# VHH binders against ENHANCER OF AG-4 protein 2 (HUA2), part 16

Target 1, 142 residues: ENHANCER OF AG-4 protein 2 (HUA2), of Arabidopsis thaliana (Mouse-ear cress) (q9xer9r771to912)
Amino acid sequence: EAAISRDAFEGMLETLSRTRESIGRATRLAIDCAKYGLASEVVELLIRKLESESHFHRKVDLFFLVDSITQHSHSQKGIAGASYVPTVQAALPRLLGAAAPPGTGASDNRRKCLKVLKLWLERKVFPESLLRRYIDDIRASG
Key: E = the ipSAE of ESMFold2; O = the ipSAE of OpenDDE; V2 = 0.75 times the mean of E and O plus 0.25 times the DockQ between their complexes.

## First folded at step 10 (VHH)

Design j01 (from i06 with S52Y; framework vhh_5c3l_4; at its last look DockQ between E and O 0.68; V2 from the best seeds 0.72)
Fold by OpenDDE, look of step 10:
Structure j01 (fold): chain B 142 residues (1-142), chain A 124 residues (1-124)
Amino acid sequence: as target 1 above (142 residues)
Amino acid sequence: QVQLQESGGGLVQPGGSLRLSCAASGFTFSDYAMSWVRQAPGKGLEVVSDIYGSGGSTYYADSVKGRFTISRDNAKNTLYLQMNSLKPEDTAVYYCAAGPSDYEEFLASGFDYRGPGTQVTVSS
C-alpha cells in the first residue's frame, strides 16, 4: 500500500498543472503517503523534481503543491500535520532554492514564492521569525 | 447580479440524512470550482467538499469522507451535497461557494462568491 501510494504520487507529478483540481489530487495522494510514514520521502521527491525541472513555470506549480500539502496538513492536523509541517519547515531552504533559484530568469518565481511565504506568515503556518528571514532573503535576491 | 442560495438544511437526528442544494445565477457556473464549506459555532470556516469543473473530480474533508457526496448539475446551475450518517459534530451553517479553478487565483483571493448559508443541526 505504501509503495502504491508513493508511486501514484510520483505519477501525479508528471501531469501536474496549476489547477486546484490537479494540485488537490496530488495533495490527497501526499496525505495518503503520510499515513504510511512517507512524508519525508515525499518532500525529498518534490525537492528533486524541483531541482531537475528546467521550466520555471513548472517549478512554480510544484511549489504550489508544496503549499497545498503544507496548508492542508496545517489545517487538518493529525498525522499529516505532525509529519509534513515540520518536514517542510526543515526543507524550506532547499525547496525555495529550487523553486526560486537566483538569476533574472526566476524573478517571477521569486515573486510567487514570496506570495506563498506571506500567506504562511499570515496564517501562522511556521514561526514568524523563520518566515520573515526567508521573505527577506527572497527580496534581497531579486 | 451573482447569487448563490442554499437550501435543504434543517434539524435531523444522529444517523439521519439531508440533501443540500445550491442554486447559482449571475455567473458562468461551469467555469467555477464549487465548494461546500461550513462553520460551526465558535469554529472557523471549514471546507467540507469540492467539485471541480473540468474533470469532475471531488474532494472531501476527512471528517466527512464516506458520508457526504458532492455533485453538480451544470445544466441547472445547481450544486448538491448529500449528507448521510450525520453526526452532532456536523452541526453548522453550510455555505455554497464558488472559486476559480486556477490555484494561483484561489490562493490570492479565495472564493469569489458565497451564499448566505443554510443551518444544519444534528441533535437527538
Scores: ipSAE 0.800, ipTM 0.946, lowest interface PAE 0.4, mean pLDDT 94
Fold by ESMFold2, look of step 10:
Structure j01 (fold): chain B 142 residues (1-142), chain A 124 residues (1-124)
Amino acid sequence: as target 1 above (142 residues)
Amino acid sequence: QVQLQESGGGLVQPGGSLRLSCAASGFTFSDYAMSWVRQAPGKGLEVVSDIYGSGGSTYYADSVKGRFTISRDNAKNTLYLQMNSLKPEDTAVYYCAAGPSDYEEFLASGFDYRGPGTQVTVSS
């Protein structure tokens, strides 16, 4: 059921690591959540986790999960594509603001988030003008 | 040098089974995430299945879930794909591939190694 999928996803976030295995498992749980209409709740949880996270490397791990969910949903379409792609697009200011903040301490975060944005640009995941503005904003803050 | 060599492809009727093997050498096999990737005629590459570490965690594309089983034997440096209940849409060249376990490294480089592939044809 929906509650089981939501709880499993939330639990997976607690142990998330930068491995394909860890991010892949969390991605599959997020896709399952979308089947129960929970995509907005998943994205809001990710925003809150990013905004409350004090460790810069953890922020990158969480943003890589956002990338995995987004690209997986974009490529496969269906329920996940219809809900995650527009939901993530609307959340990008908060997601990027938390994952790639300005300042000297987050230069690595900004570089890694830029890599993701450039891949999204190449694969036309989001409108080109939107992505170029975010890329420019992040470059200007470094 | 690194080598990946697929085998076990062939012609099979719908509903049939095939077992693919991939012999690996030239790298520490157990350190790599291993994948089966396929390319149907006129289409792009599709990751069919992944297997991580010593074989405890797996991924399957929705199109093959429940029908295909990936496994690895780290002592023999061999990757396997058991393919059951085959359908005409499974017709493709199947490639064995190795890549980083780290997500960031995979984003940057993709698969490090890929074999020459083996043809699977499912036809009445």
Scores: ipSAE 0.700, ipTM 0.887, lowest interface PAE 0.7, mean pLDDT 90
ESMFold2 (binder alone), look of step 10: mean pLDDT 81; pTM 0.812
ESMFold2, look of step 11: ipSAE 0.663; ipTM 0.881
ESMFold2 (binder alone), look of step 11: mean pLDDT 81; pTM 0.813
OpenDDE, look of step 11: ipSAE 0.799; ipTM 0.945

Design j02 (from i06 with S57D; framework vhh_5c3l_4; at its last look DockQ between E and O 0.79; V2 from the best seeds 0.66)
Fold by OpenDDE, look of step 10:
Structure j02 (fold): chain B 142 residues (1-142), chain A 124 residues (1-124)
Amino acid sequence: as target 1 above (142 residues)
Amino acid sequence: QVQLQESGGGLVQPGGSLRLSCAASGFTFSDYAMSWVRQAPGKGLEVVSDISGSGGDTYYADSVKGRFTISRDNAKNTLYLQMNSLKPEDTAVYYCAAGPSDYEEFLASGFDYRGPGTQVTVSS
């Protein structure tokens, strides 16, 4: 069942769009994966997808999925909250590096990621000091 | 002027069913993703279910998955929520809300419109 959930999630990534519905569906599958202890694997999969993605707008979509998973997990009690929030926190350097790589071509990506980070700050999803550091880093890269 | 009006709420026993409706006017209904959101006493606003403008895509909160069904009739400018197997924890004011389908826009502005809500009480 874990493998089925994992494959379903991975499959959903192939058709991911920037719509709330699409991201929501993928988020749901991610949450299901967490029930089987796959939170770390899911985040790693997302990182790999981000790193291998050639289209900048697609990177943004994937990062929005990260946002959705994170916020959903933050607002919910249970295994998902206990799994994804710390996992995403630990993986933030890699996630941000992949979603908003250095270079002039990724300026919009940096802007979008910054928007998400600010939202996380506002909603106290992660420690303030940590988020402010990443915010400053992204700004410095622009 | 924009108007959303929920109906169909009420008192029901655990295990019972309700069907909520939301009548929309004053905007192009099919251009908006529609949502049912709820707020229980002392709790924050929770998104229960979403449906895309065309109705082709749906989303459900984990807490209601398998029990609730969202649908829409764009010809009638009406949103529905079929609630089956209701639980006491489903007790809340249920709101119909309209917002952008785009995730980024939603992050920025949230819902554009929301109705006054309808009370759903699940109790023995």
Scores: ipSAE 0.625, ipTM 0.926, lowest interface PAE 0.5, mean pLDDT 93
Fold by ESMFold2, look of step 10:
Structure j02 (fold): chain B 142 residues (1-142), chain A 124 residues (1-124)
Amino acid sequence: as target 1 above (142 residues)
Amino acid sequence: QVQLQESGGGLVQPGGSLRLSCAASGFTFSDYAMSWVRQAPGKGLEVVSDISGSGGDTYYADSVKGRFTISRDNAKNTLYLQMNSLKPEDTAVYYCAAGPSDYEEFLASGFDYRGPGTQVTVSS
């Protein structure tokens, strides 16, 4: 059932849009994958999708999915919280580097990712010093 | 001027069914994503289901998937929730809510409108 859950999640990423409904469906599949011990694989897939994505607006869609998975896992705790929160924390340099790259073409991406990081700061999703470092790094890259 | 009014709640036995309705007025109904949100006694709010303005995209919480069906009739400005195979855990006040479908906008603002709710009680 692990492989079926992984394949379903990958398929959902192909049609992901910036809507609550689309992101919510993909989030539910990611939580299901965590039940089978696949949180690290899901996060690695998201990193690879972000790194290979050529359209800046699609990178934002994928990062909003990362946000949804992270916040859902943080608020619910359980198996998803125990796996996704630390896994995403460890992956943040790669996730942000792909989603919010430097340069004039990705100014909107950096702005939107900063909004998410500030919400994570407010909600204490990750350690404050870690989040402030990433916020500073993104601001410096503009 | 904006109004959302839920109806159709009540007392049912486990395994039973209910159909909730939400009558909307004072805004362009088809422009809004609509949601059913519930609050069980002593619990926080849970988004049960969402539906896009056109009705073409839906989302269900894992706790209700396969048992509940969201729908809307844009000609009647009405949102529905068909609830089948009800469990005691479904006992809650159910709210009709309207808000942005865009994820970023929703993060910033949350729901724009919410009704007063209707009580659903699943008990012997």
Scores: ipSAE 0.619, ipTM 0.851, lowest interface PAE 0.9, mean pLDDT 90
ESMFold2 (binder alone), look of step 10: mean pLDDT 81; pTM 0.808

Design j03 (framework vhh_8pnl_2; at its last look DockQ between E and O 0.97; V2 from the best seeds 0.00; counts 0 for: unsure alone 63.1 < 65)
Fold by ESMFold2, look of step 10:
Structure j03 (fold): chain B 142 residues (1-142), chain A 123 residues (1-123)
Amino acid sequence: as target 1 above (142 residues)
Amino acid sequence: QGQLVESGGGLVQPGGSLRLSCADAGFTFSSYDMAWYRQAPGKERELVATIYSGGSTDYADFVKGRFTISRDNAKSTLYLQMNSLKPEDTAMYYCAAGPSDYEEFLASGFDYWGQGTRVTVSA
């Protein structure tokens, strides 16, 4: 059922690490959730986890997961692509605001998030004007 | 300096099987994530399967249980067992090795690629 898939994904977030294996496993669970129509709920969970996360390095791990979900969904033509790509696009201000906040403690976070945004630009994941605006906003936020 | 070399390709009838191998001759195989990609003429290269350094696996949807990726770290060899082959599986098959760290992979992609082995599935 949907609840089992959502619970599995939420549990995976608690042990998420920066390995391709860990992020890949969480990505697979997220894509399964999309089959139950839960893409918006998954993205909202990611936003709330990012907002509540106290450790900057964990915020980066979570944003790398957002990247993995987004890129896999963009590459696949189907339910996941139709669900996650527009949902993540709509959530980008909140996702980036939480993952790459202004201030001296998050300089590394902003640099890493910028690298992801530049890859999205290269791969045409989202509209160019939108991505360039977010890139400029993060560069200006210092 | 590692070099990946694929073998095991060939001509097979629909429904047949092939086992692809990919051998490394010069790097620490066990620390890498490994993958098989394929490319048909005129098409983009596409991921077939991944096996991570930690041992878990991931498959493209089109595989539908027909292929099995595996690795033997002692022999520094990656395998792809392909069963129930279809004409659509006709392609050049490549192995690749890359860092297990997500951030490093974003920056560099796969560090090593093989030259490919051809699989032809003819009616």
Scores: ipSAE 0.732, ipTM 0.885, lowest interface PAE 0.6, mean pLDDT 90
Fold by OpenDDE, look of step 10:
Structure j03 (fold): chain B 142 residues (1-142), chain A 123 residues (1-123)
Amino acid sequence: as target 1 above (142 residues)
Amino acid sequence: QGQLVESGGGLVQPGGSLRLSCADAGFTFSSYDMAWYRQAPGKERELVATIYSGGSTDYADFVKGRFTISRDNAKSTLYLQMNSLKPEDTAMYYCAAGPSDYEEFLASGFDYWGQGTRVTVSA
């Protein structure tokens, strides 16, 4: 069942769009994966997808999925919440680096990632000092 | 301006059923994602169910198959069929409408909220 959930999640990434429906479906699958202890693997998969993605707009979509998974986990009590929040926090440098790489071509990506980081700050998803550092780093790279 | 109006709330015994309705006026109903929220006394508002513009649905964990969210775009009406109601389901139930685009939703959240309909589950 774990393998099925993992494969389903990975499959969903191929058809991911910027709709709440699409991101919601992928989020649900991610949450299911967490039930099988696959949170770290899911995040690693997302990082790899981000790093290998050639289209900037799709990087944004993938990062929005990260946002959705993170916020869902933050808001919900349970094993999924306890898994994804610390996992995403630990992987945040890689996630942001891949979602908003340096260069003029990724300026919009940086803006979108900043929006998410600011939202996380507002909603106290991660420590304030940590988020502020990443916010400053992204701003400095622009 | 758009408006959402909930109805169907009331007093019901544990194990009973209610069907909530949310009627829309003033916006393009079919293009919006719809959701039901609830707020119990002294608790924060929580998501119950979502039905996206594409027709798929999501439910909170506590629903456990007891509730069904549906929509009739022709009537611009959102529904929540609630079965096997429990005392802990007692709350004010709100319907909400928001954009289908994730980024827009991040920016502004739901565009429309109803005034709520009260559901009381008590023996």
Scores: ipSAE 0.872, ipTM 0.949, lowest interface PAE 0.4, mean pLDDT 94
ESMFold2 (binder alone), look of step 10: mean pLDDT 76; pTM 0.770

Design j05 (from p18 with T50Y; framework vhh_8pnl_2; at its last look DockQ between E and O 0.12; V2 from the best seeds 0.00; counts 0 for: pae O 4.1 > 2, unsure alone 60.7 < 65, placed apart)
Fold by ESMFold2, look of step 10:
Structure j05 (fold): chain B 142 residues (1-142), chain A 121 residues (1-121)
Amino acid sequence: as target 1 above (142 residues)
Amino acid sequence: QGQLVESGGGLVQPGGSLRLSCADAGFTFSSYDMAWYRQAPGKERELVAYIYSGGSTDYADFVKGRFTISRDNAKSTLYLQMNSLKPEDTAMYYCARGELEYEPGSDFDYWGQGTRVTVSA
């Protein structure tokens, strides 16, 4: 059921690491969650994990998972593309605010997040004006 | 960098089996994730099966236990055993290599030329 799928994703998120296997498994669970109409709940979980995460390195791992979900959904047809793309777009202020905060301690975070935003721009994942504004904001926020 | 060469495709009756191979004439086969993708004419390329450098596997939903991905690191060869084939499995099948660590936009660096699988009565 839907609740089982959401709980499985949340559990996977607790042990997430920056390997293709870890991010890939979490991505596949997120895509399964969209089949049950849970894309908004998945993105809210990601926002909350990012906002509560104290370690800058782990914030990057979580944002790379957001990237993996977004790109897989963008390239897929049907439910995942229709749900995750608009949902992540609406959540970008909170996602980026948590993953790429201003200040000297998060310079690597901002660099990594900029790489993702530039990739999304090249692949037309989100509107160009939106992405260029976020790119400019992050570059200025150091 | 190595070149990926797929083989083993062909014409098969429904319910039949094929074993696809992908030879990697490259540097460090054992260090990379590998995958099989497929593409039918007029359709998007889609993941079939994924095998991590550590040996764990994952499959697309449509596989439903019919296909098995495996690797032989000593021979630098990736395999896809395809059983219970259906006409909807007709496609070009591609081998792909990936990086061990996640990197945005670089999920797979190299593709093979593909091998054609046709399933018809």
Scores: ipSAE 0.309, ipTM 0.741, lowest interface PAE 1.5, mean pLDDT 84
Fold by OpenDDE, look of step 10:
Structure j05 (fold): chain B 142 residues (1-142), chain A 121 residues (1-121)
Amino acid sequence: as target 1 above (142 residues)
Amino acid sequence: QGQLVESGGGLVQPGGSLRLSCADAGFTFSSYDMAWYRQAPGKERELVAYIYSGGSTDYADFVKGRFTISRDNAKSTLYLQMNSLKPEDTAMYYCARGELEYEPGSDFDYWGQGTRVTVSA
């Protein structure tokens, strides 16, 4: 069942769009994966997808999925909250590096990631000092 | 600031077609992502179609190839070609510009007033 959930999630990433419906479905699958202890694997998969993605707008979509998973896990108590929030926090440098790489071509990506970081700050998803550092880093890279 | 103005809505029979337009006169149109949203009575606003500044597009699952979002940067106009319309497509359709989110109710730069689409036999 764990393998099925994992494969389903991975499959969803191939057709991921910026729609609430698409992000929502992928989020639900991610939450299911967490029930089987796959949170770290899911985040790693997302990082790999981000790193291998050639289209900048698709990187944004993937990062929005990260946002959705993170916020959903933050708002709900349980396995997902206990798994994804610390996992995403630990992986945040890699996630941001892949979602908003340096260069003029990724300016929109930086803007979108910055918006997400600010949202996380507002909603106290992660420690303020940590988020402010990443915010400053993204701003400096632009 | 520029105002988004939707047009093209109306009454159409099931299976019919409409073409919505969104005029954006007051902004650097080509630099921004654009989207069509819709809101049916008693339902939440939902994304219909998204077009990136680079021209790539995304669609909601319910579109199923029936709608096409496009943009004319020279005219600063966004379009939604709607074919094979269904009664469940009945809604107010809104044009949106700016830093768009995947979730309804998120912060958007600009919204139009909407154009009503009614699909009924």
Scores: ipSAE 0.024, ipTM 0.438, lowest interface PAE 4.1, mean pLDDT 88
ESMFold2 (binder alone), look of step 10: mean pLDDT 76; pTM 0.766

Design j06 (from p18 with D107W; framework vhh_8pnl_2; at its last look DockQ between E and O 0.09; V2 from the best seeds 0.00; counts 0 for: pae O 2.2 > 2, unsure alone 60.1 < 65, placed apart)
Fold by OpenDDE, look of step 10:
Structure j06 (fold): chain B 142 residues (1-142), chain A 121 residues (1-121)
Amino acid sequence: as target 1 above (142 residues)
Amino acid sequence: QGQLVESGGGLVQPGGSLRLSCADAGFTFSSYDMAWYRQAPGKERELVATIYSGGSTDYADFVKGRFTISRDNAKSTLYLQMNSLKPEDTAMYYCARGELEYEPGSWFDYWGQGTRVTVSA
């Protein structure tokens, strides 16, 4: 069942769009994966997809999924909250590096990632000092 | 907030072409991601194409190169050029605008009233 959930999630990433429905479906699958202890693997998968993605807009979509998973886990008590929030926090440099790489071509990505980071800051999803550091780093890029 | 107004729909034979337009006069048009959706009778609304504020585009799998989304920022107008239309493309087509504010998982979308496309012999 763990393998099925993992594969389903990975499959969803191939057809991921920026729609609430698509992000929501993928989020639900991610939550299911967490029940099987796959949170770290899911985040690693997301990082790999981000790093291998050639289209900037799809990087944003993937990062929006990261946000959805993170905030869902943050707001909910349970296995997902205990697993994804610290996992995403630890992986945040890689996630942001891949979602909002340096260069003029990724300026829109940086802008949208900043919106997510600011929302995380407002909602206290991660420590303030940590988020402010990443915000400053992204602003300094490009 | 400004209203999205779709136009260009109509009846066309299979293999025919239509060009849809979406007028968005009330906002800084260039700052928004824009998209076309469609909804066939008895089916869920589905994404057709997206053009992002950065100018990149994305298409649903069923488009297969038949449609082209574009925008004219000077006219604050979104377009969908649809070629090689099929009966299964029959639907109400909606224009959507991404919101500048972000919420978990997506932008807020603004929707028009839609324009009907009917593909029939």
Scores: ipSAE 0.188, ipTM 0.615, lowest interface PAE 2.2, mean pLDDT 89
Fold by ESMFold2, look of step 10:
Structure j06 (fold): chain B 142 residues (1-142), chain A 121 residues (1-121)
Amino acid sequence: as target 1 above (142 residues)
Amino acid sequence: QGQLVESGGGLVQPGGSLRLSCADAGFTFSSYDMAWYRQAPGKERELVATIYSGGSTDYADFVKGRFTISRDNAKSTLYLQMNSLKPEDTAMYYCARGELEYEPGSWFDYWGQGTRVTVSA
């Protein structure tokens, strides 16, 4: 069951698209992984996929999946909330560094990641001072 | 009126059934994800069921097994078959549609005016 959930999530990442359906299915698989204690593995996989991804639009797709997992976990609470919210918080430097790199080619990426950070601020997903710092950092890198 | 028009609400006894309909006059109905939401007085809006343009469905845990979402793209109509109704299902039910693209924070962008469902002895 753990192995099935892990493999299904990894496979879903290969065909991930920016549709509600694609991101929603991958999110459900990630939530299932958390009940088997695999949240850290899922987040590390997302970091590695983001860091190895060469196409800027794919980086946005992956970061939107991070957003979906984070918000569903925050709303749901329970095991998913207890594991994904702090795990994603700790991984934000690597996640944002990969998803919203500096440079002229990633201006859209930075804009889209800023939208997510502002949403997390509005919904109190993470501490306000932490989110404002990341927002400022991304704006300064552009 | 909005483009989405819900109907089929009413008063039913516990254990009863209702079929909600939502007509969308838009010519691109098949290109949207569709959902039913509900809001009881004094409570927050909550998702009931989603049907994606590709045909996949998702249900909130509290309604699994009792409700069925479906769509008829030829008639531009969304349905919610509601069986085994309980008093806690009493709410205003809204049809919603959204673009296929994931957008952070947007559950669905366009809503109908709602149809009221009351489940009471």
Scores: ipSAE 0.533, ipTM 0.820, lowest interface PAE 1.0, mean pLDDT 87
ESMFold2 (binder alone), look of step 10: mean pLDDT 75; pTM 0.759

## First folded at step 11 (VHH)

Design k01 (from j03 with D33A T50D; framework vhh_8pnl_2; at its last look DockQ between E and O 0.82; V2 from the best seeds 0.71)
Fold by OpenDDE, look of step 11:
Structure k01 (fold): chain B 142 residues (1-142), chain A 123 residues (1-123)
Amino acid sequence: as target 1 above (142 residues)
Amino acid sequence: QGQLVESGGGLVQPGGSLRLSCADAGFTFSSYAMAWYRQAPGKERELVADIYSGGSTDYADFVKGRFTISRDNAKSTLYLQMNSLKPEDTAMYYCAAGPSDYEEFLASGFDYWGQGTRVTVSA
């Protein structure tokens, strides 16, 4: 069943769009995966997808999914859902590096990621000092 | 300017049922994602259920199959069928409408909120 959930999640990434519906469906599958202890694997999968993605707009979509998973887990403090917050925190440098790589071509990606980071800061999803550091880093890269 | 108006709330015994309605006016109902929220006395407002423009639904964990969110785009009306009601379901219930785009929703959240309809579950 864990494998089924994992595969379903991966499959959904192929058709991911920037709609709340699409991201929401993927989020639900991610949460299901967490119930089977797959949170770390899910985040690693997302990182790999981000790193291999050639289209900047799809990188943003994937990062929005990261946001959705993170915020859902933050608000729903169940055992399974709560596993994503520390996992995403630990992986944040890689996630941001892949979602908003250096260069002029990724300026919009940096802006979108910055919006998410500011939202996380406002909602106290992660430590303030940590988020402020990443915010400063993204700004400096622009 | 859009407006949402909830109805259908009332007093019901535990195990009973209610059907809430949310009537829309002033915006393109079919293009919006809709949601039901509730706020119990002394508690924060919490999500009950979402329904997207494509018809997909999502429910809070406490719903556990007891509630069904649906929409009638022709009537510009959102519904919440609530079965097997419990005392802990007592709250003011609000409908909300927001954009289907994730980025837009991040920026502004829901664009429209109703004034709420009160649901009281008591023996």
Scores: ipSAE 0.756, ipTM 0.938, lowest interface PAE 0.5, mean pLDDT 93
Fold by ESMFold2, look of step 11:
Structure k01 (fold): chain B 142 residues (1-142), chain A 123 residues (1-123)
Amino acid sequence: as target 1 above (142 residues)
Amino acid sequence: QGQLVESGGGLVQPGGSLRLSCADAGFTFSSYAMAWYRQAPGKERELVADIYSGGSTDYADFVKGRFTISRDNAKSTLYLQMNSLKPEDTAMYYCAAGPSDYEEFLASGFDYWGQGTRVTVSA
């Protein structure tokens, strides 16, 4: 059951696209994984996928999935909220470092990730001082 | 400019059925994801069901198989078939249209909302 849910989520990442439909399906699988105590494993899979991804546009798709999981977990509370929100918070340096790297090739990535961070700030998803620090760091790298 | 118009609401006995319709006016229906929302007195507006441009669907947990969302792109019409209605389903029901693209939806949310149609179960 745990292993089946994790394998289903990992397999779905291979065909992830930037549509609400694709990201929504992956989000539902991730929420199901949290019911089996697998939130840390899901976030680690996302980090590894982001770090190994060579295409900048795919990095954005994966980061939008992180956003979807985070915002759904934040709004619904419960087991998903108690596990995904703090787990994503702890992983932000690796997630952002992979999704929004410095350099001329990733300026679009940085803009899109900044939009997500600003929405998290507006919606109080994470502590304000934490988010402002990451926003400042990404702006400085451009 | 485009807007959505709901119809099909009314008074229904518990256990009864209604079919809500939502007609598109002046936007590219087939490229949008569509949704039904509801708002009971004193409560916040809540999602009932989504249907995406490709036809896949998602439902709120409280639906529990009782409602079916569907769309007819040729007629630019969205439907909600509501069966086994309960008193707690009493609400204003709204249709909404928004971008299928994740980034666009994050920035704008739903672009179009209807004025709503009232569903009342029992009285």
Scores: ipSAE 0.587, ipTM 0.854, lowest interface PAE 1.0, mean pLDDT 88
ESMFold2 (binder alone), look of step 11: mean pLDDT 77; pTM 0.777

